VHH binders against q9w197. Designs and how they scored, part 7

Target 1, 300 residues: q9w197
Amino acid sequence: RLRLQDIPALTQDHCRMRDPAEVERIINEFVIGGPERMQIVSDFDYTITKQRTEDGGAVPSSFGIFNACQSLPENFKAETDKLYHKYRPIEIDPHMPIAEKVQYMIEWWTKSGELTSGFPFDQSEIDQIASKYTHALRDRTHEFFADLQRLGIPTLVFSAGLGNSVVSVLRQANVLHPNVKVVSNFLQFRDGLLDGFQQPMIHTFNKNETVLNETSEYYDLVHTRDHIIVMGDSIGDADMASGVPASSHIMKIGFLFDHVEANMKKYMDTFDIVLVDDQTMDVPRTLLSLIEKQHKLNLE

## First folded at step 1 (VHH)

Design s11 (framework vhh_surovatamig_d1)
Fold by ESMFold2-Fast, scan of step 1:
Structure s11 (fold): chain B 300 residues (1-300), chain A 121 residues (1-121)
Amino acid sequence: as target 1 above (300 residues)
Amino acid sequence: EVQLVESGGGLVQPGGSLRLSCAASGFTFSKYWMSWVRQAPGKGLEWVATIKQDGSETDYVDSVKGRFTISRDNAKKSLYLQMNSLRAEDTAVYYCARHEQLVPYNWFDSRGQGTLVTVSS
């Protein structure tokens, strides 16, 4: 039996847990179950990418990469900025009920889709801009994805951002291995012109596996994998594995950077492990290393 | 029944060339993105190259850019991988894979049996 006190990565001051005994229990279940029962579900923006760089440089979101493209109409940037200023305060409002916020998110994404229509667009611009931000991935992300590929662990990158940017960054960072699936909002084209986003629409409050069809190829491949690591930087990310049986073992890892003191209680109530200003994949990698170590012993 | 049959592998010296083929049947080939993925001895699966259903867009892992070319012939329901300037580290079993048009090219269904490429002296 593994004890938390024997895992240095989990005893650091920036690693916070509401219930350390429960974390220890889940880790031991993962170790006993091995890689074949594992799957990963991870957000992209500010989870796979850093919340800050060491030099204090800005890290763009997946939509930020798109908005930096030079071939976009001048009106597009002005109108999307107007939507952001209207809807972002609602999205992060701590007092508005989630059901009410969802209605505003639907409005925001509907209007964004309308704006992202009726003009030609050169997708190679996304690649050009994304190439500048492969260094903005969380430290040891390449090693983390290499570990997942070696262990054969399916990895779902589930983003409310722009999938075209997500795929571009992951591909150019050489981490888009066959075990990695990206589910996000993708650009749609009709007759050579942008035609909004491919369905279904993904926003902050509907990031859960119920948006995936039960008969989809992904569900068929992962439905037997009941040991799940969920990674995210926002409260909504914690629900990305909703819809799995209650008997599943889920480890929810939350990356907290902004307004730490104000957000700490909510993050501690929502995630099993809260990582404060940790711009590395070291904790997820430690969990994988414990699973791999036991798996190798069992094969001997 | 969905079938993908790879061929064209073999033994080649470093710096040599090989052309891999994949013959598809049992589905509408032109509806799917297609990929080549490989597995080196003792390693995991590695994505190599992807091509959009109409051939208008291609993508490659960085280690093969400028050396490998993916192409397709929808009329013949065939996928190809032209491999030039082969290196010892390209030694692997190469697999043909299909994906949905609306899902990312990094995930795939109905992988074939594979074809072995050995690059050695």
Scores: ipSAE 0.000, ipTM 0.190, lowest interface PAE 14.9, mean pLDDT 83

Design s2 (framework vhh_surovatamig_d1)
Fold by ESMFold2-Fast, scan of step 1:
Structure s2 (fold): chain B 300 residues (1-300), chain A 122 residues (1-122)
Amino acid sequence: as target 1 above (300 residues)
Amino acid sequence: EVQLVESGGGLVQPGGSLRLSCAASGFTFSNYWMSWVRQAPGKGLEWVATINQDGSEKDYVDSVKGRFTISRDNAKKSLYLQMNSLRAEDTAVYYCAKEGPYSSSWRHLDYRGQGTLVTVSS
């Protein structure tokens, strides 16, 4: 039986747990179950990418990469900034009912699609911008994805951002292995012109398996894998694996950076492990190493 | 019922060429990203190439860049892989893979068992 005290990565001050005994229990279940029962569900923006660079600089979101493209109309950024200032306060409002927030997200998304239509666009510009940010991935992300590929663990990158940017960054970083699936929002083209986004839209309040049940490929691959690591940087990310049986063992890892004191209680209520200003994949990799070590002993 | 039927594999000498074809049915082919993946004897699955819905975006694994070309014909519901300057290391079973409508990075594993064998041997 593994004890948390014997796992250095989990005993650091920046690694916070509301219920350490429950975390220890889930880890032992993962180790006993082995890699064949495992799957990963991860957010992209500020989860696979860093929340800050070493010099404290900002990391652009997947939409931020798109907004940096030179061929976008001059009014595009001004109009998207207007939408951001209108809808962002609604999105983060702690008192507004979720059903009402969902309607505003649909409105924001619809208007963003209208702005993202009727002009030519070269997707290679996304690749050019994204190439500057492959080093903005969390430290040891390449090793983390290599571990997942070696262990044959299906990895879902589930993002409410722009999938064109997500795929570009992962591909150029050489981590988009065959076991990795990206589910996100993708640009749509009609007759060489942008025509909004492919449907259905993915927003912060519908990132869960109810949306993913529309894709039979995902369900067929993962329905027998009831040991899940969920990774995210926002409260909504904790529900990305909702829809799995209640008997599943889920380890929810939350990356907390902004307004630590104000957000700590909510994050500890929501995630099993809260990582404060940890710009590495060391904790997820440690979980995989424990699973792999036991698996190799069993194959002996 | 989604169906992908691969063809065009065979025995070729090093430096030779082959064109693989994949006939798709049971889904709206033009709405999906498509990929070619391969499995060499005794090795795991390796992604080879992807193409988006209209063919404007293509990507390849480094070892085949400049030698392989992925293409599609949406009217014929067909995916192709033109393989030139073949090497012994390219010997593998090649699979046509359907990606999701929202993703270019994951392939449909249901067709791994069919495939088309490519053997590069002198």
Scores: ipSAE 0.000, ipTM 0.161, lowest interface PAE 16.1, mean pLDDT 83

Design s3 (framework vhh_surovatamig_d1)
Fold by ESMFold2-Fast, scan of step 1:
Structure s3 (fold): chain B 300 residues (1-300), chain A 122 residues (1-122)
Amino acid sequence: as target 1 above (300 residues)
Amino acid sequence: EVQLVESGGGLVQPGGSLRLSCAASGFTFSSYYMSWVRQAPGKGLEWVATIKYDGSEKDYVDSVKGRFTISRDNAKKSLYLQMNSLRAEDTAVYYCARVGSGSYYNLPFDYRGQGTLVTVSS
């Protein structure tokens, strides 16, 4: 039986837990269940990528990488900025019902797709820009993905951003192993021209595994894996694994950087582990190492 | 190599029915989830329905649930969409799409056909 006090990575000041006894319980269940019951579900923007660079600078989102491409029309940024100013207040409105917000998200995404259509675009432009941000991955991300590959743990990178940028960054960082699946919004091409985005749309209010389970072969890979590590940087990310049975054991890890004091209570209520300004994969890797150590002992 | 060829589109009156077909070739059809997606005039792509590789599971967008039925015939390598009680809002180009499951990454759709136009006139 493992105790939290004996796990150095989990006893540091920046590692916060509302209920340490519950975290300890879930860890012991993961260790007993072994790698074959495990799956990972992770956000990309500001979760696999850092929330800040080494010098304290900002890291672009997956759409930010796309928006930096020179092949985009001259007014593209101005038009997308107009959409942002119209729909962002609706997205964050605390009084509007979620069902009504979803309709506005569909409208926003549809109009963004219209702006992202009818002109030639070369994916290599995304690759060129993304190459500058492979070093913006959280420290020891390469080791984290190597651990997952070695243990045979399916890893879903589930992003409401732009999948073309996500795949480009992961591929160029040499972490896009066969056990890693990317589900996100992807550009659609027809006759060499951009043709909006592939369906289904992934947005803030539908980013959960229930949406995926009936529409993807991924369901067949993971439906027997009821031990889940969920990783995210926003409150909505905590629901990425909501489609699993009630008997499942889920460890929710939240990366908190922005407005720490104001957001702490909500993050503590939402995530099992809250990592404050931790630009590393050390805590997720520690969980994997504990699982792997017990698995090796059981084989001997 | 991979080809998806849609057929069965046309002009129908509101309340009418159409059956769309998709002939697949160049891959092991029985190993893939398949979907229908559509694009209405002046709008973006919208997912309509998905069917599991063995036909056991089916899912639909809320606006067509109870009116549309997705099915497949793995022996004939064909995907179908039975559309009943058609409405003006169902007017769109309908695309047959393969759900991605490659070794490198899992995309929502990795191949799409040329589409077939469905016009619901009043």
Scores: ipSAE 0.000, ipTM 0.131, lowest interface PAE 13.0, mean pLDDT 83

Design s4 (framework vhh_surovatamig_d1)
Fold by ESMFold2-Fast, scan of step 1:
Structure s4 (fold): chain B 300 residues (1-300), chain A 124 residues (1-124)
Amino acid sequence: as target 1 above (300 residues)
Amino acid sequence: EVQLVESGGGLVQPGGSLRLSCAASGFSFSSYAMSWVRQAPGKGLEWVATISQSGSEKDYVDSVKGRFTISRDNAKKSLYLQMNSLRAEDTAVYYCATDLRYYDSSGYPTFDYRGQGTLVTVSS
């Protein structure tokens, strides 16, 4: 039986847990179950990518990469910024009912689609910009994805951002292995012109089992894998694996960077492990290492 | 710990002026677009103005264009809102907030982590 005190990566000051006994229990379940019962569900923006660079600079989001493209119409950035300033306060309003917020998210995306249509665009522009940000991935992300591929663990990158940018960054970083699936928002083209976004639209309030149920091919791949590591940088990401079998053991890892003290209680209530300003994949990799080590011993 | 501390609010008569300030600490201030948001009594949050990381780009809600000016000093880690020709409808608690300009969805409650705010009352 593993003890948290014997796992150096989990005893560091920046690794916070509300319930260490529960974390220890889940780790031991994962170790006993082995790689064949494992799956990963991860956000992309500020989870697979860093929340800051070493010099303290900001990392662009997947939509930020798109907005940096030169062939976008004049004033495109200004028009999308107007939508952001109108709808973002609604999205994060703690008093507005979720059902009402969803209607505003649909409105925001409809208007964003209208702005993102009627002009020629080449995916190669996203590829050119994304090539500059392969080094903005969390430290040891290449090693993390290599571990997952070697262990045969299905990995879902589930993003409310722009999938064209997500796929480009992952592919150019050489981490988009066959076991990795991306579910996100993708640009739609008609006769070489942008035509908004492909359906269904993924936003902060539908990143859960309802969207995953619509992708039945993925469900068929993972329905026997009831041991899950969920990784995210926002409170809503904690529910990405909702709707899996009742026997599931889920380890929720939250990356907390901004407004640490104000957010700490809510993050610790929501995630099993809260990583404070940890721009590495070291904790997720440690969990995989423990699973792999026991699996190899069991095969002897 | 990341902190945003607003100041400069007060009681003014219609047509008056106020300058709001926000002091930032605990993070790379120059890496974030910054916004002023306000909440009038009994109303929801309303975005007022945004300034880009370098300060080269600024945007405003229509009702304050030509009256309010947003600015920043990255060396001093400070954000400002110069408010001229104040109207009764400008009465609100004003909050300084970090703004991820190109981030269109998230569970991150960025504006919820503003300071106590600074009250602006425009009344005779």
Scores: ipSAE 0.000, ipTM 0.213, lowest interface PAE 13.3, mean pLDDT 82

Design s5 (framework vhh_surovatamig_d1)
Fold by ESMFold2-Fast, scan of step 1:
Structure s5 (fold): chain B 300 residues (1-300), chain A 122 residues (1-122)
Amino acid sequence: as target 1 above (300 residues)
Amino acid sequence: EVQLVESGGGLVQPGGSLRLSCAASGFTFDSYWMSWVRQAPGKGLEWVATIKQSGSDKDYVDSVKGRFTISRDNAKKSLYLQMNSLRAEDTAVYYCARGKRITIFGVPNDYRGQGTLVTVSS
């Protein structure tokens, strides 16, 4: 039986846990089940990408990469800013019921789709900008994805951002292996012009099984995999695996960078492991190493 | 139309002080986190400081902690950066940016102004 105190990556000051005994229990269940029962569900923006560069510089979101494209209409940035001003306060409102927030998110995405229509656009512009940010992935992300591929662990990158940017960054970083599936918002084209986003629309409050259908190829890969590592940087990311059976063992890892003291209690209540200003994949990689190596040991 | 106009930069000797200002228009200023970011010659953008809508919560990059103070005046729609004990490495163009983190539909790089140059003599 593994003990947390014997795992150096989990005993660092920046690795916080509300319930260390529960974390230890989940790790030992993962070890018993081995790699074949594992799956990963991860956010992209500020989870696979860094929340800051080495010197504290800004890292653009997947939509930020798109918004930097020069061929966008002059009114596009101004109009998307108006939508952000209206809907962002609703999105983060701690008192509004989620069901009510969902209606505003649908409204926001619908209006965003209308703005993202009726003009020509070349995916190569996204590729050019994204090429500048392959080094903005968390340190040792390449090694983490290589480990996942080698172990045959299905990895879902589940983003409310722009999938065109997500795929571009992952592909150019050489981490978009066959075991990696991206579920996100993708641009739609009709007759050579942008025509909004492909359905279904993914937003903060529907990043869960509702956007994955039971007949999808991904379901066939993962329905036997009830041991899950969830990775995210926002409270909503914790629910990305909410549709799995209650008997599943889920380890929720939250990356916290912004306003640590104010957010700590909520993140500790939401995630099993909270990583404070940790711009690496070292903790997830350590969990994979333990699952692989300790599973092979004789139990008795 | 979102506009951010920075001012207050200039040439200063090491150990000196400057106060940067940012005038915001075209959005509800008191509804947003605000940040200062900088770009030194030949380098990428570096986040410097962030302030909550209310002004009560602030964060800084480690190299400026204790030397720089971010503040805001919501009635005047203005953001400030008080820079003390300036060092040669603080030489950069300073930009006022909306938000504390880049988010869906809200990228600080798309909503920063022209910047204000701060030069600290060697």
Scores: ipSAE 0.000, ipTM 0.117, lowest interface PAE 14.7, mean pLDDT 82

Design s6 (framework vhh_surovatamig_d1)
Fold by ESMFold2-Fast, scan of step 1:
Structure s6 (fold): chain B 300 residues (1-300), chain A 121 residues (1-121)
Amino acid sequence: as target 1 above (300 residues)
Amino acid sequence: EVQLVESGGGLVQPGGSLRLSCAASGFTFSTYWMSWVRQAPGKGLEWVATIKEDGSYKDYVDSVKGRFTISRDNAKKSLYLQMNSLRAEDTAVYYCAREYSGYDLHAFDIRGQGTLVTVSS
């Protein structure tokens, strides 16, 4: 039986837990169950990518990479900007019911699709911009994905951002291995012109099993792998694995960077482990290391 | 290196005015969109106002339109919020915030320590 006090990565000041005994129990279940029962479900923006660079500089979101493309129409950036400033306050409104917010997210997505239509676009421009941000991935992300591939652990990157940018960054960082699947919003093309986004739309309030059930491969993973590590940087990310079997053990890891004092209580109530300004994959990698160590002992 | 420092908060009577300032350092202020966000006692963060890099575009939450004005001085690396016709519901800690990038759905990469505005008799 492992004890949290004996795991250095989990005893650091920036590693916060509301219920350390529960975290310890889940870790021991993971270790007993081995790699064959494991799956990962992770957000991309500010979860796989850093929330800040080492010098404190900004990291663009997946949509930010797209919006930096020079070949976009002259008014595209101004128009998408107007939508952001109209709908973002609604998205973060603490008083508006979620059901009402969803209607505004659909409106935002519909208008964004209309703006993202009727002009030629070369995917290679996303690739060129994304190449500058492979080093903006959370420290030891390459090692984390290598660990997952070696252990045969299916990894779902589930993003409300732009999948074209997500795939580009992961591929160029050489971490888009066969065990990694990306579910996100993708550009649609018709006769060489942009034609909005592929259905269904993924937004902050529908990152859950309802959307994921459309993916047959993910459905197979849910049935065979009931030990889950969920990783995210926002409260909504905690529900990405909702609807799994009752036998499931889920470890929810939240990366908290902005508004730490204001958000701490909510994050502590939502995630099992809250990592404050931790721009590394060290904690997720530590969990995999413990699982792998026991697995090797069992094979001897 | 990168820092935002707010000032100008205080106690004011309903109907009064207050001007908040934010001094930026450690980055090229003129290339970033800037925002004011606030947190009322016992509530979550609320976006208040945004200004484009060159000041050519501004937006506000509906409850403050016509009462608040966001502005910037790129030469002085400063952001401002002029608050007029203040109401009790404007009571909050006000934060200066730098956006990650334009069009970023996850919003802000840094904010200051905040300045408290109390509107009461």
Scores: ipSAE 0.000, ipTM 0.173, lowest interface PAE 13.3, mean pLDDT 83

Design s7 (framework vhh_surovatamig_d1)
Fold by ESMFold2-Fast, scan of step 1:
Structure s7 (fold): chain B 300 residues (1-300), chain A 124 residues (1-124)
Amino acid sequence: as target 1 above (300 residues)
Amino acid sequence: EVQLVESGGGLVQPGGSLRLSCAASGFTFSSHWMSWVRQAPGKGLEWVATINPDGSEKDYVDSVKGRFTISRDNAKKSLYLQMNSLRAEDTAVYYCAKGHYDILTGYYKPLDYRGQGTLVTVSS
């Protein structure tokens, strides 16, 4: 039996846990179950990408990469900024019922689609912009994805951002391996012109509602994998795994950077492990390392 | 029962050519995207090429573009990979897979129903 005190990465000051005994139990279940029972579900923006760079440079979101493209209409950013200023206060309003907020998210998405329509767009421009940000991935992300590929662990990247940018960054960083599936919002084209986004739309309040059909090829791959690591940087990310088969053991890892004191209690209540200003994949990699070490011993 | 049977691998000299074949059965081959995936010794799986149901759309990993050609014969329920200008780095077990990877959207379907593979060794 592994104890937390014997795992240096989990005893660091920036690694916080509401219930260390629960974390220890889940880790031992993962180790006993081996790689065959594992799957990963991760957010992209500010989870696979850093919340800050070492040199202090800005890390754009997946939509931020798109907005930097030069072939977009000259007023595109100004118009999308107007929508942001109208709908963002509604999105974060603590007094508005979620059902009512969802209707405003639908309005925001519909209007964004209208702005993202009626002009030609060369997707290679996303590749040009994204190439500047492959080094903005969390430290040791390449190693993390290599570990997952070697262990044969299915990895779902589930993002409410722009999938075209997500794919571009992951591909150019050489981490978009065959075991990685991206579910996000993707650009749609009709008659050579942009035509908004492919349906269904993924937003803050429906991330888990756009789950894969149970008869899909992905479900066939993961339905026997009841040991799940969920990774995210926002409270809503904790529910990303609800669309996959029910699991007996889920480890939820949350990356906390902004307003640490104000958000700590909510993050501690939501995630099993809270990583404070940790711009690395070291903790997720440590969990994989423990699983792999025991798996190798069992093969002897 | 879905079955995929790969063949055509072997030992070839650098700069040589090989044509891999995959015989499919147990599903409607003509309605499915098909892919080739490879695994080099001691390394993970790497997607190589994909082809749509009617053969009009094809995609390749950058390292094989201009050297490999994916094709299909729906009447014979067969998938092919023509490999030219082979390099030592192409040494791997090659697998036929039901499904596709869309580079632009990043939508990858799992390596479901892949066969037992065929070994390609590029050496002197």
Scores: ipSAE 0.000, ipTM 0.118, lowest interface PAE 18.0, mean pLDDT 82

Design s8 (framework vhh_surovatamig_d1)
Fold by ESMFold2-Fast, scan of step 1:
Structure s8 (fold): chain B 300 residues (1-300), chain A 121 residues (1-121)
Amino acid sequence: as target 1 above (300 residues)
Amino acid sequence: EVQLVESGGGLVQPGGSLRLSCAASGFTFRSYWMSWVRQAPGKGLEWVATIKQDGSAKDYVDSVKGRFTISRDNAKKSLYLQMNSLRAEDTAVYYCATYEGSGWSPDFDYRGQGTLVTVSS
């Protein structure tokens, strides 16, 4: 039986846990269950991409990549910035009920869709901008996705951002393997012009597997996989696996970078493992290596 | 390091006026949209007003429209909120805030310590 004290990656100061005994229990369940019961659900912005580069440079969000495209209307960035400054404080308000926040998220996305309509746009611009940011992926992301592919673990990249940018970055980084599915907001075109975003709209408070149709191909791949690693950088990301059976074993990994002292209690209450200023995939990879090691022993 | 320092809060009677200021340093102030947000006692954060880099576009929460005016002085690296016809419900700590780029960011940033506005008799 594995003990946390014997797993060096999990005993580092930057790896925080409210309930180490529960983390140890889930790890042993994962190891016993093997890769065939595993699935991954991960955010993209600032989870698969870094929250900071080594030189302290800014990492653009998936929408930031889109907003850098030159063919967008001259006032596009200014109008989208206005919406961001209005709705972001509401999105993260700890006292507003979630049901009320959802209405504001719908307003934000509706207005964003209206701004993202009525002009021609070429996906190749996103590809050109995204090519500059493949180096902004969290350290050892290539290895992490290679591990997942080798183990046959379905991986859902679930983003409230812009899926066109997400897919572009992952493809150009050579990590968009057949076991990876991206669910996000994608641009829609009508008669050669942008026409907002494809339905359904994905925002912070509806990022959960219930937005996936039960008749979908992806649902058929994962409905028997009750061992889940959830990865995110915001409190809302912790709910991405809601809608799976209550008997599931879920390991929630949260990447915390900003306002660490103020946010620590809430992150530790929400995530099983909180990684403070850890710009690597080392902890998720360690979990996979433990699962793989036992799996190989069982095959022998 | 980015710093935002709010000032101008205080005790005022209902119907009175206050002018809040925010002094910015450590970043290119003229290149960022700026906002005022507030937190009333026992309540969460509420967005109040936003202003574009050049001051040409402004937006307000409905409860303060016609009473509050946001403005900026890029040469002085300062943001202002003129508050008129103050109500008891405007009692809050007021923060100036900025964000990196458009869309979602991992971080919401109130780089100031805030300034308290109390509206009471």
Scores: ipSAE 0.006, ipTM 0.381, lowest interface PAE 10.7, mean pLDDT 84

Design s9 (framework vhh_surovatamig_d1)
Fold by ESMFold2-Fast, scan of step 1:
Structure s9 (fold): chain B 300 residues (1-300), chain A 123 residues (1-123)
Amino acid sequence: as target 1 above (300 residues)
Amino acid sequence: EVQLVESGGGLVQPGGSLRLSCAASGFTFSDYSMSWVRQAPGKGLEWVATISTSGSEKDYVDSVKGRFTISRDNAKKSLYLQMNSLRAEDTAVYYCARSPRYSGSYLGAFDVRGQGTLVTVSS
């Protein structure tokens, strides 16, 4: 039986837990179940990518990569910046009820779709810009995805951002392995012109099974995998796996950086593990290493 | 807010048939895989069957394969379990359960459960 006190990565000051005994219980269940029962569900923006660089520089979101494209209309950046400054404070507000926030997210995404329509666009420009930001992935993300591939663990990248940018960054970072699937907002074209985004629109507060499209291939990969690691940087990300069934175990890991003191109570109530200003994959990798060590012992 | 209400249970003779129904409310039914789970007297919960969001994929526990059929009607927000050739060992409280589409095992992964309906297969 593993104890939390014997796992160095989980005893650091920046690693917070509402219920350490429950975290310890879930880890032991994961270790007993092995990699065959595991799956990962992760956000992309500020979860797989860093919330800050070591020098304190800004990390672009998946939409930020798109907004940097030179072929966009002259006023596109200014109009999208207006929407960001209006809706982002609402999205991250720790005091506003989720139900009220949802209406603002619908407004934001509707207006973004309208701005992203009626002009031609060369998608290769996204690749050019994304190539500059493969270094913005959390420290040891390459190793984390290599661990997942080696262990055969299906990994769903579930993003309310722009899927075209997400896929570009992951591919160019050499982490878009066959076990990785991306579900996100993708650009739509009609008669050679941009026509907003493919439906349904994914935003922070509807990231759950409600918006996932059914595919036989994905279902076959995950229907036997009831041990789940969920990773996110926002409250809405906690629902990507939808609840805690009786026979299943879900470990919810939240990366907290913005408004730490104001958001701490809500993040602690929502996530099993809250990582404060941790720009690494070290905690997720530690969970995988514990599972792998026991799996190797069982094969002997 | 989300509610699942089971019906159709009762007393039946060995070899008989029953059809269980589950009415869903408070969520978009067509967006979720659904399951039937049962609990026999003095035993733990046992997963019975799962159906995908569209109804195209169905899975069953080995002991009921060929005897039970799971189905759904998304327009009516209803889940069904047709139980044929019932055996004494099928005696249990049957629960309708909501399953995430791609986040858990068909072997019992579910986050919401109804009140249950009792099925008794006599002597």
Scores: ipSAE 0.000, ipTM 0.107, lowest interface PAE 17.9, mean pLDDT 81

